# VH-VL binders against q96il0: the designs that were tried, part 207

Target 1, 167 residues: q96il0
Amino acid sequence: APERGAERRDTAPSGVSRFCPPRKSCHDWIGPPDKYSNLRPVHFYIPENESPLEQKLRKLRQETQEWNQQFWANQNLTFSKEKEEFIHSRLKTKGLGLRTESGQKATLNAEEMADFYKEFLSKNFQKHMYYNRDWYKRNFAITFFMGKVALERIWNKLKQKQKKRSN

## First folded at step 7 (VH-VL)

Design R7k (framework fv_ebrasodebart)
Fold by ESMFold2-Fast, scan of step 7:
Structure R7k (fold): chain C 167 residues (1-167), chain A 122 residues (1-122), chain B 108 residues (1-108)
Amino acid sequence: as target 1 above (167 residues)
Amino acid sequence: QIQLVQSGAEVKKPGASVKVSCKASGYTFSDYYISWVRQAPGQGLEWMGWISTYEGWTNYAQKLQGRVTMTTDTSTSTAYMELRSLRSDDTAVYYCARDSTPYKQSGDFDYWGQGTLVTVSS
Amino acid sequence: QAVLTQPPSVSVSPGQTASITCSGDSLGDKYAYWYQQKPGQSPVLVMYYDNERPSGIPERFSASNSGNTATLTISGTQAMDEADYYCQAWRTSTGHVVFGGGTKLTVL
């Protein structure tokens, strides 16, 4: 296979848009973790010939991802805030300052922090139940539309095959 | 039936604060978010923010950050929106709206309160 | 200024088709929603998920969303359809909500 032939293989056919994307950009890809949610975003590829059903599915998946990112960003923020409040409360109860003699943040040992984690999980149990409920509903909708898109692609492929002349 | 009932009209001086209430009925309050939207006389709709009624999470429009606070009282199924440091350009009808996102998958405002006129004048 | 652009007014004759557009960069990549507001009243949701109708909204209301433009279409327009119409996008994208500037529909 000549090198020049490989380069031509990766270029768009004549008559296509000046900005036709390279082959390697025609796939979904995963970005770095978000600072607040700690989740990696998925960047969805948009096909040139996207049908209305494919667009609806992609939008639903994008909205679900944004919702999920927002939930975990808020959860992590709440955790950090309540953890700080718990540490401050316990240090005050012990008659200790918020800083050590060296100016570092005062901390609690693992046994003391275990109480915080247990309380946090118990307090947030119903919140996580609501999250799971909506998560399942969103995934049911996504699965339903995936089925519709799959059926549409099968019929469109059959139609295109029929349109082509034999020989 | 599902209903959102807001507090009555208010007249405030510049620099004052206003707190509008929105009482929900006919559904499980903690299952839905509440959004706040305002509309200046003769102008369009402007989103102010939302609050998750169970968790108490808030998300405020950038230009109102630092002046607005949204809260809820689950025992009375009531949402509140407080706007501080009022200016003449805060004169508007303020709406609360039910956010149907968690249970309808639509991400829309399916039920709205009747609106509360807040007039800011010297 | 609004990120979503609507024409300030649209006029149609009774029984004709009204089309109200909402334009924004890559709007077709997001879901569009539509609200109807009559004078002295709260907004009413008339369209969600680009083209789905809530229960109670007449079949004459339909919509589409592709490329940079979402369109609300009212077939056989009636006097009762005279109102301000607002589009909305980015409802669940990091919690952001953006409304169009609104379109006054007049049935002449």
Scores: ipSAE 0.005, ipTM 0.523, lowest interface PAE 13.1, mean pLDDT 79

Design R7l (framework fv_ebrasodebart)
Fold by ESMFold2-Fast, scan of step 7:
Structure R7l (fold): chain C 167 residues (1-167), chain A 120 residues (1-120), chain B 108 residues (1-108)
Amino acid sequence: as target 1 above (167 residues)
Amino acid sequence: QIQLVQSGAEVKKPGASVKVSCKASGYTFSDYYISWVRQAPGQGLEWMGWISTYEGWTNYAQKLQGRVTMTTDTSTSTAYMELRSLRSDDTAVYYCARGELYKQSAFDIWGQGTLVTVSS
Amino acid sequence: QAVLTQPPSVSVSPGQTASITCSGDSLGDKYAYWYQQKPGQSPVLVMYYDNERPSGIPERFSASNSGNTATLTISGTQAMDEADYYCQAWRTSTGHVVFGGGTKLTVL
C-alpha cells in the first residue's frame, strides 16, 4: 500500500483508517497514546466548507499538538537516556555488571535513584519554565481564534436567517 | 551485511566548506546514533560530534561548535557532516561510525573514511 | 586537550604479551573501549564495556579497567596485531566522546 498498509474504506466497521474518523463524522477523534510522548493525538475533522478562520484555527491547533508532542517525546527520551547513563555509571562505580546472573537488566533502588531525579529536575527547571510560558501563549492564541470562529458562526447564522425571511 | 559508505575525497581552499555523506545499509538507520571522528595525517582520532538519527539531536565537540553541522536524511538512510570556514589544520580523514541509540555505546561499524585536503 | 593518555609506542617480540595502558582521572568509573587501526584502514572495535570482546576478535585480546588506568592486553602477540590502538570513553555529564592519543604497537 501507498500509505504503508494504512488505507481502509470509511464505511467498513472493521476497516476504517486511523487517518479518518470511524465512519463519516463531523467531529474530531482521539487516537492511542504516542510511544514517546505518552500523549493522545487528536485527528481533526476538516469540513468541505471550511472558512479561512476555521482553517487558521485548525492549523494552529495541529501545530500546537505537534509542538507539544515533540517537547514531551524529547523530554521523555532525554530522561530515559540520562537515566540509563546514570545507572551504567553507578553500576560501574560499584563494580557491578550491566546484567544480573539471570540475564535481566541491572537496576538501582529508589534511594540510589534519588540523586538522579534531583539533578534531572534541577537542570531541566528553566526548560520547563519556557515550555509553560510557550504553552500559555499557544493556548491563549487558540482560545482567541476559537472566539473569533464562534462569533463568525453566530453572525453567519443570523445573516442567513435574515436573508431567508427576505426571500 | 551492515555497512557505512562515505562520499569521495575532497580538495578545498581555506575558507570554503565541505559536506561529507555517510550512507547506512543492512540495519534500521533510526536505531543508532551516527558519530563523526576525524584524523589528521599522522595524528590520532578526534571526536567531532554525534547525531541521534530518530530525533535529530546533535552534540558537538566544543572546539568545533559553530563550524560543524550534522544532519540526516532518513529516506536515504544517510548522515551528513558539514564543516565550514576550513583551515589547513582541518586536513584529515573524516569517519562516520554507528552506536546504540539509548546508550553511549562502542563504535562497532565504521565508514571507510573521506580524505579532505585543505590547501591554498 | 586530551583527557586520556596512552604511551606513544609499545614494542614486543612475536609470542610475547603486549600491554597498552590508557590513563585518565577516575577512568575506572567509566566504561572503556578499544579500537585497532592498521595503515590506510578504518578503526576496528576490539574491546567494549571494559572487558567484553566482539565476535570475530581473537581470545588473545583481553582488557581491564580500574582506578585511573584501563589496560588492553594481547597475549601471544602476532605480526598481524601490529597497528595503532586507541582507547575511548564517554563523559556522562556532557555526552561527549573522548579518545586516547593512540599507541603504535610494533612486533619485532
Scores: ipSAE 0.000, ipTM 0.459, lowest interface PAE 19.0, mean pLDDT 80

Design R7m (framework fv_ebrasodebart)
Fold by ESMFold2-Fast, scan of step 7:
Structure R7m (fold): chain C 167 residues (1-167), chain A 120 residues (1-120), chain B 108 residues (1-108)
Amino acid sequence: as target 1 above (167 residues)
Amino acid sequence: QIQLVQSGAEVKKPGASVKVSCKASGYTFSDYYISWVRQAPGQGLEWMGWISTYEGWTNYAQKLQGRVTMTTDTSTSTAYMELRSLRSDDTAVYYCARSLDYSKGEFDYWGQGTLVTVSS
Amino acid sequence: QAVLTQPPSVSVSPGQTASITCSGDSLGDKYAYWYQQKPGQSPVLVMYYDNERPSGIPERFSASNSGNTATLTISGTQAMDEADYYCQAWRTSTGHVVFGGGTKLTVL
């Protein structure tokens, strides 16, 4: 039992979900929710002739996805761990066992859990605030680079049309 | 058990490139990121970058962007870090570390370190 | 980089409480991590997620992180605790990991 606790990875929600994009996909693919973050990962399609600007955009989107998934996976594991510890502490204080008479896991009622939720949200308020700020900053940057990539693609198509007209 | 074993010490001349390896064992290689951290003699720890071991995604420290490349070989559970255009101030012990966290770094297991000396 | 600032050295007598600080803009809004490094050895994770202790790390190690300062506290410091200590965080804008400059703890 002590060894099981030592082996537990409450704070190791690393890794994006492994998913299989549709065969012969030529666009980004959205996968199932990740076990830890509960967020849907995006598989980014890599064009055969990817420009440096397109590569920069793709890496920014990949990094942002990993950052986002990492934040929520860690938060979800921390929440689950602290919730379990809170429940066990309260049950122990009341002199109650960890299992119900029916053999199911013992839980606290909604009124008792309200204390935990309030404390958890207060404790993590600043981190969530800065997460939201950074999330919007990252999405602004992604949108900006998407605009640049779109302009590059439009210019390249105009070049191609001009070349065809000269032939 | 969980272990990261790095390649042996290297001596290089300025302008050369070095490629350090980090072989993982005792866990599922592709479930964790590998981060690279270096330490110049008598100096502190300096993060160089991380690589996702399954997807091959990388994120490099800004001062090393353009000089460093991180790769993996999943079939041998080995991560590689190549540093190009070596300068004398690249002399350091280079560590690989298992990363549990994409963005924040939680380095729970480290390699033994690889001394890279850059001199003439 | 000078993003995270640590005192270069801290000295304590055996049995005293050692306090090692790590300062950075809004560091309390990030998770802080701490590593111990002894001469000739690889770093060892001693604290994660501000104040969590890994299995195998003695309970005399504790930590806090609020405002601009994270603190590693070693109560009843022993000779075996003599080492370099590094704090670590990450920058949300880049996803880049940053280390503090390190603090040499000397147990006199």
Scores: ipSAE 0.005, ipTM 0.456, lowest interface PAE 12.3, mean pLDDT 80

Design R7n (framework fv_ebrasodebart)
Fold by ESMFold2-Fast, scan of step 7:
Structure R7n (fold): chain C 167 residues (1-167), chain A 120 residues (1-120), chain B 108 residues (1-108)
Amino acid sequence: as target 1 above (167 residues)
Amino acid sequence: QIQLVQSGAEVKKPGASVKVSCKASGYTFSDYYISWVRQAPGQGLEWMGWISTYEGWTNYAQKLQGRVTMTTDTSTSTAYMELRSLRSDDTAVYYCARGHEFSKTEFDYWGQGTLVTVSS
Amino acid sequence: QAVLTQPPSVSVSPGQTASITCSGDSLGDKYAYWYQQKPGQSPVLVMYYDNERPSGIPERFSASNSGNTATLTISGTQAMDEADYYCQAWRTSTGHVVFGGGTKLTVL
């Protein structure tokens, strides 16, 4: 029932990875949200004559994306798990079942949920600080290499143009 | 009406992999988690992990981390459990069980079990 | 790590009350679940949310869960109740399911 072609393939949870750039694309493309992280992955186009510097940049961007997706997948799973456990525990404390008579999930009021969110954020504050530090470090490195690649491309174009004119 | 039907018995050599299937029917597959539980001959129940059928999220028992993979195919309402690098102590009856999404652990319906024998 | 401890066996005469315990640190702060397993069969849920009975489970089955101990009680025990019984809980720190070691109920 999926309307997805090769262009919209994502990573399979069975440990099989599918990387399928759009058939019509000669540049990077953005895929659907990841099942675990809810982040949209970027699939990078590989040019025919990729330089070593361009390869380093692409691998760094891919590695950073994988790191980012793994972090948020783990964070989202931990959040969902602890949220369910919190609701479970509080409903048990109140003597209430986990589902309503209609079979829907029983929920807590906004005040109790606010307590959970506050505690979760407090508990994970240090983890998020380290994530932000690493995120800035990685983005600085990516920006630096992007600058190098841009300069390399300008240099190569100037060299090619000069050689064509001298011949 | 509600049924979980598992694949047939398997005999494997040490070091091989096994993939057991669990086909659900009689309910909306994506509304429930699927857990996998095994039982060695004459021993108790041992939880292996669960998978959320809508999101595809998994949570595996620590002892099996790195050796087990759980997947689903929503188009066929089937859950799969693959166990790699089999050892003789993996000989067990493997069960799939339906869990309610909120609790994840209320196993109200169980498959019939799949005997996996690991021997030389 | 934390485990659920059950007595290996419990023996009772027909018509008597059987009591099967399940012990774990702060178990009363979690919901306990109970399963019955007869030889060659899949487990069957007999108790959930500490003390709720699924449809089809006789009223003579009841349960409690407080402090560190959950208890499954079978009143007027019948020969058909002879089986292995397993308790189960959610380990909140890991999100992992834990089972007790199981108790063989023998009806004399």
Scores: ipSAE 0.000, ipTM 0.458, lowest interface PAE 18.3, mean pLDDT 79

Design Ra1 (framework fv_ebrasodebart)
Fold by ESMFold2-Fast, scan of step 7:
Structure Ra1 (fold): chain C 167 residues (1-167), chain A 120 residues (1-120), chain B 108 residues (1-108)
Amino acid sequence: as target 1 above (167 residues)
Amino acid sequence: QIQLVQSGAEVKKPGASVKVSCKASGYDFTDYYISWVRQAPGQGLEWMGWISAFSGYTNYAQKLQGRVTMTTDTSTSTAYMELRSLRSDDTAVYYCARSTPYKQGDFDYWGQGTLVTVSS
Amino acid sequence: QAVLTQPPSVSVSPGQTASITCSGDALGNKYAYWYQQKPGQSPVLVMYDDTERPSGIPERFSASNSGNTATLTISGTQAMDEADYYCQAWKSSTGYVVFGGGTKLTVL
């Protein structure tokens, strides 16, 4: 039996799966896929000597992750809801029940489902295009800040080398 | 010159709906989100939601879910906010504000505000 | 259910330094933004991305965000700085934008 009081009690943000990353990791941790978005969350390590520029990069990455998770959680819920409504509507029109005689969930054939997928894709085409645009803008900003952080680290190393030579 | 111009003051009875407009000019309307923020008399700022002018993607404050709808008309560079089932505690100045999609809260330009009074 | 806590009022004499704090767990991993609102007017963005100042905002305005506390600092405070100040951040657990309760700055 597991020891009482030895259990880890982690709380997950809304939409993120509960999990237990290594407690004293000195690196970013990648968790299991979120229940709603099906995306893996990244838990960012915060170094003791984090620079203001590094903090801005980390905050930008965290905001982008949460925006991304929220978008896909909403899309997946909308897809699932509309798919179920479509299937139930078509089965009702045919006078069929929601379950087969084998007890499995009743489904429509591929030809019938093609109509739903075409309508869903058409209806959501612009939304997905805008998501891709925003996603690229966010990744450009992240890449730009990553470049700044890299240059800062190089400059700091060069200053340290010069200072050591001067001493 | 970047500007957001809102529709005029409204007086509504409890249970009615109000639709406020926000006309943008001086920038590419589809490059930014429009957020809606309200302020009850003598009170602080309360965020209501935002809409992407490009995608129509919306996110609403949980307190207002089911009562608020945000839309845009790209041809006129105008955003709209409709609030239904009005109550006396919906009396407020309603603002639209421009924000960047990758920062969510970078509200750099604001409309002049629209006073909505809910009274019998 | 306010996520961001501000003092309701701060008072300073002209020329003194005013400090307005904003506290909340979201500030540890999210950018802070600051807005100035004068009576009968719309809010104006005065600070963004924790420390950045928009074009047109005087150099005497500065800000920081350390731990769970963001601070707006106004050096050499002038009568024209008298206003309500609001902090703002994004709350990760809800995916929603949140404002602080506001701080009334009086210059006497």
Scores: ipSAE 0.015, ipTM 0.595, lowest interface PAE 6.2, mean pLDDT 81

Design Ra10 (framework fv_ebrasodebart)
Fold by ESMFold2-Fast, scan of step 7:
Structure Ra10 (fold): chain C 167 residues (1-167), chain A 120 residues (1-120), chain B 108 residues (1-108)
Amino acid sequence: as target 1 above (167 residues)
Amino acid sequence: QIQLVQSGAEVKKPGASVKVSCKASGYDFTEYYISWVRQAPGQGLEWMGWISAYSGYTNYAQKLQGRVTMTTDTSTSTAYMELRSLRSDDTAVYYCARSTPYKQGDFDYWGQGTLVTVSS
Amino acid sequence: QAVLTQPPSVSVSPGQTASITCSGDALGNKYAYWYQQKPGQSPVLVMYDDTERPSGIPERFSASNSGNTATLTISGTQAMDEADYYCQAWKSSTGYVVFGGGTKLTVL
């Protein structure tokens, strides 16, 4: 046997554990904002008696969330990259370095940055328009399935009332 | 009837690029995503990426990032997949498939496939 | 990380029930899809959303997805069902598509 001893199987505290619902939670959990998308993820509670319809709704909501997270993570990354490129370009045009005399990152004032924001929004207009269209379609589908689940729950309550009256 | 019709077979040298087309008909092209899937001889299916005709948003497989570009032309209802810096291990049948905006990986209709052979 | 694992082959006699399994962590939170591929042909979607059958697919095809294991079941298997079968899901943390390695179904 190695005299160094066997490695102890201890689970170090993980960041994943801090972002999960409490073990006995009976409700959906809203986590902290995603690092890249800045959107708060929803961790869905899975009931032991989840119906097939409830499962379809939950999976649809999870897929929509992942689509939304990916879109905004990519959009935010593109924004940050293009913003930095714009600032560097303008500073070079002025003959300024990328750092101030104090060692801080050099930046542009709000008036100068307004040109960037205007250009970015114009360039991404079609992309955001189609995002909104897709977002509305996804929300329509979710609402439709939510309605079906609600009707299922009402029907089950009605069946319980009928059985109570029969017995 | 819904159809996806792909361009014909291609033979390319290592280092070249290939651009495969996929023409959709029988549905509103802008309502759906187009996914690309390839299959090397005697091997399984490998997902390459998808493009949304709505937003132009693309998502590529990690293995192919930097080498693949997907585009669409809504005026002709055609999707394109360009793969650059071809290697012999890129020899495969390349498929396009339709996906719904509400269901990831819902490949309900497939093109006939395009054989791309990379040989020296 | 997570992959979808299928048996490489399954053999059944005509009329028997074939079961093809697909296992992976993604299946607990994402829909499972099944594709049939015959030699020289494009894949055909045979099951979607864990349990749903597309129009035109025979009633003898059914599927389930329980925990981390999806199962495609073919009742009263016929010679025409001989093909490669692939499962597919999305990875829960990435939005990438993952396919199983495929199962060759032989009807003897």
Scores: ipSAE 0.013, ipTM 0.598, lowest interface PAE 7.7, mean pLDDT 81

Design Ra11 (framework fv_ebrasodebart)
Fold by ESMFold2-Fast, scan of step 7:
Structure Ra11 (fold): chain C 167 residues (1-167), chain A 120 residues (1-120), chain B 108 residues (1-108)
Amino acid sequence: as target 1 above (167 residues)
Amino acid sequence: QIQLVQSGAEVKKPGASVKVSCKASGYDFTYYYISWVRQAPGQGLEWMGWISAYSGYTNYAQKLQGRVTMTTDTSTSTAYMELRSLRSDDTAVYYCARSTPYKQGDFDYWGQGTLVTVSS
Amino acid sequence: QAVLTQPPSVSVSPGQTASITCSGDALGNKYAYWYQQKPGQSPVLVMYDDTERPSGIPERFSASNSGNTATLTISGTQAMDEADYYCQAWKSSTGYVVFGGGTKLTVL
């Protein structure tokens, strides 16, 4: 129903919606890449006669999308923050300023940055392992409920066909 | 065994600040969020906010923004919730609860609660 | 702004089915969670993701969510089930949490 639409407001800190599908859309809509996660969000259409099982599937897909978006947004934020801290720490240790003579940001060479990437990957190994485990569990659940919805729709259509033939 | 242990009861004057701690054990602290929920005497549950132990990212209830600060200390596996400019209607039992790192609201483990009384 | 509405109290006879409802727009596109709280104790998660039961929660607990109304059902209600029950949902992608006002279940 229109009151529960794909246009649900995203309460971003600045009050700006992250993306907004066309009004009165009767189909799923795919948005632009999220600023923080760099993943494209999907707004799911809510039919007026949605069954409880169809609602459960849509909520599972929506919640899985939000979980995925939140994971990557947090991961990217953490990476950027720790990278910046690492660079500043190493530059301070070397007695160098944060800017080059040309006014560009001072950077570390590839060998020094490799130390950071190795440490970051090692530190986040368990987090990514949990992500992969949960990702598979969520996709299994989605597939399971997609099957249940399909069976429900087939059963309902068969019931209607049988009733029509009996009349 | 997974456990969240909170600091003891506090009695504060109006206008003071309180800082409640929540010490986690039995799991990798940095891989979970800690949420804070309060309950005034005889009233229902009210969500205050959550903090990510791995990123330090926070999200606060709009009613409390400007008065609440949540932090973590990963070296001691402890989360903190500080509430400033206390009023009598801040009298409540304050709970910490564990949430998945992926922003899930199924608060699976709760602390024992900390009673904060604001009175003059 | 977002609210979840629960009846303040529900009474049921021992051995009968108790039904506690939770209504709000958030439930139309967010999962419902249910918590049991006994006097002087912390809340305990009893149902999650609309219909799922955590390990250790008795099989007599079940739940559903239809449209904007989630329902917690306790079959063959026992005296030990007497408690306050709270529903919960997420408000938005920003991660705001909303709780229902709570329902006191009495077994009489």
Scores: ipSAE 0.006, ipTM 0.532, lowest interface PAE 10.4, mean pLDDT 80

Design Ra12 (framework fv_ebrasodebart)
Fold by ESMFold2-Fast, scan of step 7:
Structure Ra12 (fold): chain C 167 residues (1-167), chain A 120 residues (1-120), chain B 108 residues (1-108)
Amino acid sequence: as target 1 above (167 residues)
Amino acid sequence: QIQLVQSGAEVKKPGASVKVSCKASGYDFYDYYISWVRQAPGQGLEWMGWISAYSGYTNYAQKLQGRVTMTTDTSTSTAYMELRSLRSDDTAVYYCARSTPYKQGDFDYWGQGTLVTVSS
Amino acid sequence: QAVLTQPPSVSVSPGQTASITCSGDALGNKYAYWYQQKPGQSPVLVMYDDTERPSGIPERFSASNSGNTATLTISGTQAMDEADYYCQAWKSSTGYVVFGGGTKLTVL
């Protein structure tokens, strides 16, 4: 489970450890790009008094992020594998080796590679179309829950003002 | 009435492939994912993967990656799970289950199960 | 193999409260789900989203998820509640669905 907030550990000259809590402004944290999906993960902050509705929203956002990361990691890996196989097959058909006279990897020209890109996009068109629809559905659900959380917070503030005024 | 109806029991030899079907009815097939879960005799539940009926996107359990393929036929509202290179330890009841597209892993309706026996 | 740990068995007398725990790191930031399975039958979803009950499930079923432990609670346990119970959550390192090992509930 993700830890709440980031903190630094500093070892004092006297040999005792110090922990510096993060600034009081608590926000979600954006991590480095994933190697395979090339997307930046969001590490969600968990407040001490998280409501059940806020917890549902946070978990929904986390699930959606993981789904999105898996999709793009798989697509990027598939693209790289098929590209390498396409290049190898074309070079073999031409009777060429995998390396140039200078010892570098042999490559295809832009016009030949355009055939691969066109084929890859055509083959994956339906998959990407449905991915976009699922992505929008997930974001609609997130937006809906964000609205519910916002209304809950407004309602709770109104309730607290009513109680404070009554006392 | 929401129903998931699976194909009948199968007996296969080691090394063969099996393809189990799951026909959905009573709801909009496009709006839900179909998951596959198996259970070996006397053992617990093991998740195999899921497929989006809408997108065709699949996510398979790591142990089964390369041996399992999940597909759908939206014209018949049917999901399929094919498992290849069968071994004796693949003997199990195979279930399909429906889940919501904005959450993964909540299985609200299940098929009746399909017993697949792998024997020589 | 299970990422989620459940006790293998729990025994209660009729009318008592049964408590089944499910522990694992994934439960700290992922939804918990609970399934009931009776012999020869398909699993039935009894609790979802940590605390929510599907329509048709008796009100005596409740659940919580706190820290790394999810708990299914059955108040006023009846003989008909005797079954295997499975918890389920996401495995954060893979993003895949995982089940607990299951708990056999015996009503004596």
Scores: ipSAE 0.007, ipTM 0.572, lowest interface PAE 9.1, mean pLDDT 80

